# VHH binders against Integrator complex subunit 15 (IntS15), part 43

Target 1, 373 residues: Integrator complex subunit 15 (IntS15), of Drosophila melanogaster (Fruit fly) (q9vpf9)
Amino acid sequence: MSMSIDSNKLLLRKGDMKLDNYPTCAVEALTRLETLIASRNKQNMVMQIISEFIFLERTPKDGDVRKSQALPISQMNLFQEFQLIIALIEYFSRPGRDATRNAIFLSLFGSHLTPQRSKLLSRLISTAVSGSVAPLLSSAGTWMQQVGCKTPLSLEVAQNIVSDFISYSRKTPEQLKQLPMVGPHFAANFMVAVADLYLNEQRSPTLNPPPDALLDTITEWMMENPTLCQASQQPLVLPAGAIAMPFTTPLAGLLRWVVLAPLVSNRSAYSNLHLSLLRALQQLVSSGESTALPSQDLMQIVKSLQSYCARLAESKTDPQADAAYQKCMERFAQAVQIALSSNCITNQIQLLCLLESLPPHKLMKIVIEAHKK
Key: E = the ipSAE of ESMFold2; O = the ipSAE of OpenDDE; V2 = 0.75 times the mean of E and O plus 0.25 times the DockQ between their complexes.

## First folded at step 19 (VHH; framework vhh_4orz_3)

Design j02 (from u04 with Y32H A105S; at its last look DockQ between E and O 0.42; V2 from the best seeds 0.00; counts 0 for: pae E 4.8 > 2)
Fold by ESMFold2, look of step 19:
Structure j02 (fold): chain B 373 residues (1-373), chain A 119 residues (1-119)
Amino acid sequence: as target 1 above (373 residues)
Amino acid sequence: EVQLVESGGGLVQAGGSLRLFCAASGFTFSSHAMAWLRQAPGKRREWVALISSGGYTYYADSVKDRFTISRDNAKNTVSLQMNSLKPEDTAIYFCAKDYMDYFRSLDYWGQGTQVTVSS
């Protein structure tokens, strides 16, 4: 037996320690966890330590593990939740290896995530944004890529940031404005997530635009940080044996915003965002099918335009005469032209066929003809 | 005792299709990501496709748009539909379980099923 094994048994046997010495027992658990995660056969112990000593959860009443699906019950009060958030901020602020921080973050928030853990995660990340805690935000960016930027967990985090930092007073906090400099990978993944929340008929039956302050913030990020959309393409620093999930860039989702915006808004910020997206597309290097613009996302834009044209048909309005539709198509054609020239679209033939189904637009017709071959 | 049993392998001509199945037992299937791995003769084992506990799918670039992973939590099964098969897809295919959902560190796999794609 090693000294680390004896220390872990002592930690487990001192259940009263978590009740008497919070958050100290959580900090001690985090330290011990760094070595335990490296051991492949310790995952049950890792999960038990996280549940009992970090999140103060009690075991559901006994039963067969195969037949008991009850989630752990949190025993944390509001003060202990705040103490844990502060302790985690302090832990992640210490100098250390990215792989270690990422392993801890993924272990805390990557298994059996209860609703209470999910809410704590959102508050933790918002606190880290407010404090400009770069190492934690780096781990959060890695986490978003690993779980998927458009999954419910990631969307909850994105919505919490919008709620905490975006107000209609139009005074965006400096810490949010600086997020691309402090945590570029997280900022890029946040943009993927938040782009999915607005102007997206898969999420809502109506096309609701983003809040003005959010649009302005994203537009400024893109204008001031030309390589931000590429930040998630940097190699992930993951623990040994882990599999890096594919990155997602925010380009497709933000393109959907600027293309569909004329249907619901006349804010001039969309023109600035559109220009920055065109520049980002021009700078993009792609090889084959692994590109920044999945055709599925672009086809969603087509479907939204088809829906709008169906509404025009109900009112007997010619799409050629509809200024909003023509502006949507002008922006879309410009982006598609650049993306095709950069070879950064998957399933190009399928996309071109769907684009032909839309009411005619002069520039789009030229783009389609140039690439039909 | 974790058990993963693969089936559905065989010999198929290039351009053909095949569906693999994996029956899982001995763990809470619905709480874990599942994956398909493959190992060609003389090559290292590589991941092919992964499906999260929530149903989100990921694919290696070499199989994207040709293969589809799916899961049935009621039957504790995961499957891999393989279309437009190439000789390069010839390998032993393994069903695998993730260590922790979203950690993406596969900690158990079965004995595998052979897939052979002839010209």
Scores: ipSAE 0.239, ipTM 0.671, lowest interface PAE 4.8, mean pLDDT 83
Fold by OpenDDE, look of step 19:
Structure j02 (fold): chain B 373 residues (1-373), chain A 119 residues (1-119)
Amino acid sequence: as target 1 above (373 residues)
Amino acid sequence: EVQLVESGGGLVQAGGSLRLFCAASGFTFSSHAMAWLRQAPGKRREWVALISSGGYTYYADSVKDRFTISRDNAKNTVSLQMNSLKPEDTAIYFCAKDYMDYFRSLDYWGQGTQVTVSS
């Protein structure tokens, strides 16, 4: 009696899914997405399934597709959101292909999210950090690279992590300390985002330093693992035919921190971080990777220093006599020297020209002269 | 079937300008982000510019402030205005469709159009 394996190809028709049991329907939807996500022609269906069965969003029935730019509104309650987070953690913890997992994650959250999905994403990632959920964090790292580590959405995720693990805790939780080990790619991309949040005049007219606990955490990460910044350079695991977005390293942002820190803080942690950064830069020399420090990011540092010097001038203070400026330039020159030697800076000539616009610093002058040749 | 047809490539002198066009068919154009990629000889394909369905634009650092991506949803077209071209911009340029919208993944691209910038 040959049991005819009725390969009834469960034609995943939207019609077969019942909304009756949340989060069961969401889990089922995720499972179905594994098959659908591989099909280039079923993306609309994928999005519909996600919207309807995972996020419980209702599209306004009003037929005029043109007028209703209204973002779908999720009907999820707080409990259902929690259920979804747990379900997602479980789902991403299952054995599977990284490419599929990453594709699903990107399909769920993309880069343009409803406020509700964005909030849920932040909670999900925070929960993953708390639980040291490596596969989910890997997908989150991939996600951050694809959407951009400095985008509002990535920054929101980073801010929420800071809020959850730094702001409300006297001591940095062990889970956050272990993040580089559990999810190095995510940790690196997270560093890109948090670096962008602080000591950044493009975001705030005032140089706002990071919270002490955050600084200490980042410093510890960098001291313990000088190659952590290279984790952002790892190739993304994406579906076949997909093109990865460019990576961003945390080096430029963290360099901005340490270079500008003397203007706002005398904490020794910045010195330690600086040393760690120099070590990290030295490690890049050995890898031959040339795109670790975009010149634009370094030019931003120069602009901040220019602004500071302008203020000194207004106060009739000589930059040569200003201890803070001198310390800034010292740190900056050391980093630039190593970076130039490693050929990891883009558009080097432009940067050197801009550096020459700053009040002279002995070490920086040496560095500039050595490389303008 | 998704079709992307690039046009507007050619030979231009350094400092010159070109405008590339891409005609898209076989999918809901207005719901997808579109991108331009390029591939120089012996180099890997690289991302150049992206425009979301909503019109948000993103550029690679190498082309920032020189290139402008735009789209016409009524005509299902995406364009790349390239100014201040450099020899380093010499490549085959590909029009690409995003997986969905907003930086998910580029999954389709056309046959490409050759851009050659002479020194």
Scores: ipSAE 0.030, ipTM 0.462, lowest interface PAE 3.8, mean pLDDT 87
ESMFold2 (binder alone), look of step 19: mean pLDDT 84; pTM 0.853

Design j03 (from u04 with Y56H; at its last look DockQ between E and O 0.38; V2 from the best seeds 0.00; counts 0 for: pae E 5.1 > 2)
Fold by OpenDDE, look of step 19:
Structure j03 (fold): chain B 373 residues (1-373), chain A 119 residues (1-119)
Amino acid sequence: as target 1 above (373 residues)
Amino acid sequence: EVQLVESGGGLVQAGGSLRLFCAASGFTFSSYAMAWLRQAPGKRREWVALISSGGHTYYADSVKDRFTISRDNAKNTVSLQMNSLKPEDTAIYFCAKDYMDYFRALDYWGQGTQVTVSS
């Protein structure tokens, strides 16, 4: 009597899901998403399931669909948020396909992010860092690349990590120190985000240095693992048909840190970081990868230096006599030399032209002349 | 049936501007990311810009700061404002549907509209 396992194709109709028990319904929803996410025509259903059963969002009934661009409001309380975080950690820790997990993560925290979802995401990632949850961090790394490491959402995540692990602690927690080992891709993308937050005149008219503990942490990461920056270049595990967004390496942002640091700080950590960056750049030569340093990012450094020199001029100070400027240029020239030699800079000619606009520096001049041929 | 119809292409001088439009039908437009692709003669098709269902925008480096992708969910349209056009921007431009938000998983594209930038 062969029990015909009637594979009752659980027709995943939204109607079959009950909101009876949270977070059980959320877990069930996640499971259902595994099958739906690969479907080309069910994106709306996916979004609805996520909204209703995972985040407990209600769409205002009165919505003249036309007028009320009102963001759905989640009805989750703090306890339910906590439950969801735990449920998600558990879910992502289960054996499964990386591509599916990454897809689900992006579906949860992609285009339809409410402030509440964003906050939850930050908490989730912080919890994952604290717990060294490698699969979740892997998905988070993929997420950051796909949404963009310098987007407001990524920056928010980065800021929250800084807040949770740096700002409130005298010593960097061991969990953060281990992040490169536990989640190298996430760590690299995190570095991209945090690098963008500090010593960046595009974000602030003043050059704001990173917290000392953060600088020390990043420096330690780079010293211990010079190839960490290459983690951002690793191929993403994506669903079939999906195309990875371009990667961003932390090299340009961190280079900005070390190059501009003499203007605001004399901490030795910057020197160590600089050395580590040079080593990292040297290692890129061997990999043949040409997109590690976008020229635009380097041009931003030049602009900052131009601005500084303009201020010197206003004060009738010769840039040649300014120790800070000289140190900036030295670090910059060393890095540019290695980067150019490795052919990892895009639009090199434009960069060289812009570099020529700066007050002359002996080493930089040598570098420019060597490569302007 | 999914339909994507591009319009707005034409001849423009270098430094000029064009605005491309794509009218979409046959699917829930607001639920899907949309993209613009281009293909120059003798070259491979390349992505130009993407806008997620939530309105997040992404651009190829070659068009960054010059092009702007936007969408109107009420009208089921996606647009590409192209400024500071260069001869290198000469191509057939295609509107495409991304069935996986943020994954550039393209399943449909239109017939394209020709953009020619003269020197």
Scores: ipSAE 0.512, ipTM 0.798, lowest interface PAE 1.1, mean pLDDT 90
Fold by ESMFold2, look of step 19:
Structure j03 (fold): chain B 373 residues (1-373), chain A 119 residues (1-119)
Amino acid sequence: as target 1 above (373 residues)
Amino acid sequence: EVQLVESGGGLVQAGGSLRLFCAASGFTFSSYAMAWLRQAPGKRREWVALISSGGHTYYADSVKDRFTISRDNAKNTVSLQMNSLKPEDTAIYFCAKDYMDYFRALDYWGQGTQVTVSS
């Protein structure tokens, strides 16, 4: 298929001008990809066009198949990277079908990415947040679900947003505050990702709280956008034949924040976030493809509480007398009660048995007894 | 040409286990996501499990926590360990190749292997 691939490549170059007309050749390549993507026999050509004309990568040298499997090498300079970001913003802003935009976005960023492509993706999404570019953010939300909100690629995007809009900003920009209105699916998936980064002993040996400004932003999003968590549950608009990956709501990860927060913080924002989460749990409608609160996520909260109680035992402190532990258990019991009443938990009997292993708490004991029937 | 050959199907009692295998050839196996699909009589084909080229696994809700997909890039094989089988798992199971490891859009699948779960 080398002659066929080289012939189509030459035709594209002839029709679009050579690579020295960047970013024009990338824009034309994007347009042609819309017609090529559905073809069963064009896989290698689509990948080659993306690599050579959009990301300006050279293919690994022919010969040893071992060397041919190496990652492509970027040839973009910094100005061309900026030009590509602008061209992509404009491309995704044009009127068109969501399925087409999603197909293109997934083609560009849905495979295992080179380091250059990953950095470009993060810069592109941050630029789209700054510009309130709804169609691109919609495609980014779909992308996060398809690759997984908690995978390294998605976490890198989330960390870049935290860096750009929270850590290195003197005040939280209005564009970030408005993100749930502009790109609700992306905002929900971003919350899944950042929830995984903080107050999570699977990610860090200590319970590191989120930055105060991020916590405040997430809390305001939840209070002001009561349907935000439902955005992560809506059906994806995907190209024909594509399989929707299971969605993940931010509820479980944010619940972990509010339940574990008394161990490391006294900020009142966690109380407000907790109330918003309880309301969201009461209003939740399950689609049946994924549960809103997987039991495994809740069991991680139990593990963190067990670890804390072990430290209390080492200092000979009674958990029932520890104000932080009692507050954690109050929040946890309230959430578990509502989630069980809303039918939001899988394997609830296993979870309830594990909850019994924690030092006793009055409200949690009542919840366990009421629901083990 | 792309070739996917499933094996390991059979009859099993409810609550039992079965392991399916898929031998792949005709493409660079390590560069693509692989999946298992199933089709019960009179129903549409549905996906069951997927494993990305990087080893990340995804499962349909109906099989999550009971089935495990794995791959061996050295042998170009995909397997599906099926535990706690139920009668509703009865179907022809197909091994499938993702189009480009980015659509989750399966473009080739084998002839399938029958799995029947009694009572």
Scores: ipSAE 0.215, ipTM 0.676, lowest interface PAE 5.1, mean pLDDT 83
ESMFold2 (binder alone), look of step 19: mean pLDDT 84; pTM 0.860

Design j04 (from u04 with Y32H L50F Y108H; at its last look DockQ between E and O 0.37; V2 from the best seeds 0.00; counts 0 for: pae E 6.4 > 2)
Fold by OpenDDE, look of step 19:
Structure j04 (fold): chain B 373 residues (1-373), chain A 119 residues (1-119)
Amino acid sequence: as target 1 above (373 residues)
Amino acid sequence: EVQLVESGGGLVQAGGSLRLFCAASGFTFSSHAMAWLRQAPGKRREWVAFISSGGYTYYADSVKDRFTISRDNAKNTVSLQMNSLKPEDTAIYFCAKDYMDYFRALDHWGQGTQVTVSS
């Protein structure tokens, strides 16, 4: 009696899915997406399934597609959101192909995110950090790279992590401390985002330092694992035919922190972080990777220093006598020296020219002269 | 089948301008972000510019303020205006389709058009 494996190819017609039991329908939807996501021609269907069965969004029936730029409104209540988070954690913890998982994650959170989806994403990632959910964090790391680590969405995620693990805790939770081990790619991309949030004059006219606990955490990460910054350079696991977005390393942002820190703080953690950064930069030399420090990011540091020197001038203070400026330049020169030696800086000539515009610093002058040759 | 056909490439002197065009077919153009990529000889393919379905634009640092990406949803076309071209901009330029609508994996690209900037 040959059991005819009725390969009833469950033709995943949208019509067969029932909204009867949340989050069961969402889980089912996710499962269906595994098949659909591989099909390049079914993206609209994928999006519809996600919208309807995962996020419970209603598209306004009004036929004039042109007029209703109205973002679909999710009908999810708080409990359902929680259920979805749990369901997603479970789903991403299942054995499967990384490419598929990453594709699904991007499909869920990669396009025109409603405020509700964005919030849910932040909660999801925070929960994943709390639970040390490695597969989900891996997908989140991939997501951050694809959408950009300095985009509003990535920054929101980073801010929420800071809020959840730093702002409300006297001590950094163990789960956050372990993040580099659990999800190195995500940790690195997270560092890119948080580095962009603080001591950044492009975001705030004032140099706002990071919370002490955050600084300590990042410093600890870097001290324990000088190669952590290289985690952002790992190739993304994407579906066939996909092109990965360029990676961003946390090195430039963290360098900005340590270089500008003397202007706002005397915490020893910055010195430790600086040392760790130098070590990280040295490690890059050995790997031959040339694009770890965009010149533009370094030029931003120079601009901040220029601005500071301008203020000194207004106060008739000689930058040569300003201890803070000297410390900034010392840290900066050390890092630039190593980075230039490693050939990991883009457009080096422009950077060197801009550095020459700053009030002279002995070490920086040596560095510039050594490389303008 | 998704088809992307690039045009407008050529030889230009440094400081000159070119405008690239891409005709897209085989998918709902208005619902997808589009991008331009380039690949120089012996170098890795790099992204140049993105435009979302909603018209938001993003540029690589190397081309920022020089290049402008635009789209015409009615014609299913995406364009790249390239100004102040440099020898370093010499590459094959590819039109690419985003996996979805906003900064996802690019899943399709055309055959490319050669841009050569002479010194």
Scores: ipSAE 0.068, ipTM 0.528, lowest interface PAE 2.4, mean pLDDT 88
Fold by ESMFold2, look of step 19:
Structure j04 (fold): chain B 373 residues (1-373), chain A 119 residues (1-119)
Amino acid sequence: as target 1 above (373 residues)
Amino acid sequence: EVQLVESGGGLVQAGGSLRLFCAASGFTFSSHAMAWLRQAPGKRREWVAFISSGGYTYYADSVKDRFTISRDNAKNTVSLQMNSLKPEDTAIYFCAKDYMDYFRALDHWGQGTQVTVSS
């Protein structure tokens, strides 16, 4: 009862908004936020309006004066969540300025993601993928780059897409297969995130391969969309004064998949993906694009191969006789050869020194020798 | 009123180290990303490092692996550890506040602290 009284007083203190009708008050709040965000001096009011009228959150009443103790409590039911998802899809689908939509998206999902907001974000994006809602996916792509494609915020979204469309689906939906056409920036940033989730010893003590359907989907994306990896290099449309976060290429993470895959899988899809990655690298060379393959990501591949070779030594197995290791090195050498020819690897000398530390491989030795001159 | 106060600047020999500090007040520090910027003589201001409210860090290529940004949400401070300093790191260093956490629109700066790297 006292909660009901407090909720009504909170709605009434926002005077110009519809007080009785969700989601109408959320739609009005979105419109008001466009003006308030432009003012820059009203960030506390912006955060309060988002919390109270869009996400229906309330502050704890115990009165503890600690900054972390002010975390909001969710009041949204599942029906209101669905209503908000539809309202947001409609809002972002309106004709208008991309910078304004991106500022709203960043304000909604670029600060203090509660479990409720994270769940809603994931459902919103999954709904936009299913509905091929290009304007929303464009804002989500911008958001993913601004928060960082490899941060927990972005990785959670990527995990939920894999869950919704790959893990708990019997067949990969056509809408996911068409994602590069509908939202190329989002698809590229999603590839960066999902590449980080699998075959990555920084995330797991074991090399966990991606699900087969995800691998097949990414491979088809790369084969059918030759400029997709370049989509994340395009300038972001950001609100005035915002700083674009650094580009992260999906090429490095996907290269890690195909180079390390022979250690855990015989799937032929990795051969197709490898060919697509070589073509993408070759296309970047011929176009003169300023895409750098980060040497730190390539050194991570070397470290994983070193660890594998150490385990082979413990079992008295010669790496030069190990078919999996030789296949890893063949793929790695082919990619390194193309990337070095283009100067598309940062800090090439350091990488070459690390490559020499690996057990010998015929093609890699030739590649190293060719570039020591 | 948002206030950002930098300290810890000074004269250092090339190859040396400095730690800069920034005391923040007038806003909910724990909910905002913080940044360090610098302005070399005759050049435009450039970003050096960002740190999110959750501690995720981002660095300009020119300082990567040499500088470390950190924050203490209990003390409302952000710091910049600068190692392996070079003469080209000579600049006025500014502490800055993001509008929110991942918005990346810096809306307040301090007066700055001078760092001079000799030799």
Scores: ipSAE 0.393, ipTM 0.758, lowest interface PAE 3.3, mean pLDDT 84
ESMFold2 (binder alone), look of step 19: mean pLDDT 86; pTM 0.873
ESMFold2, look of step 20: ipSAE 0.084; ipTM 0.586
ESMFold2 (binder alone), look of step 20: mean pLDDT 86; pTM 0.872
OpenDDE, look of step 20: ipSAE 0.027; ipTM 0.502

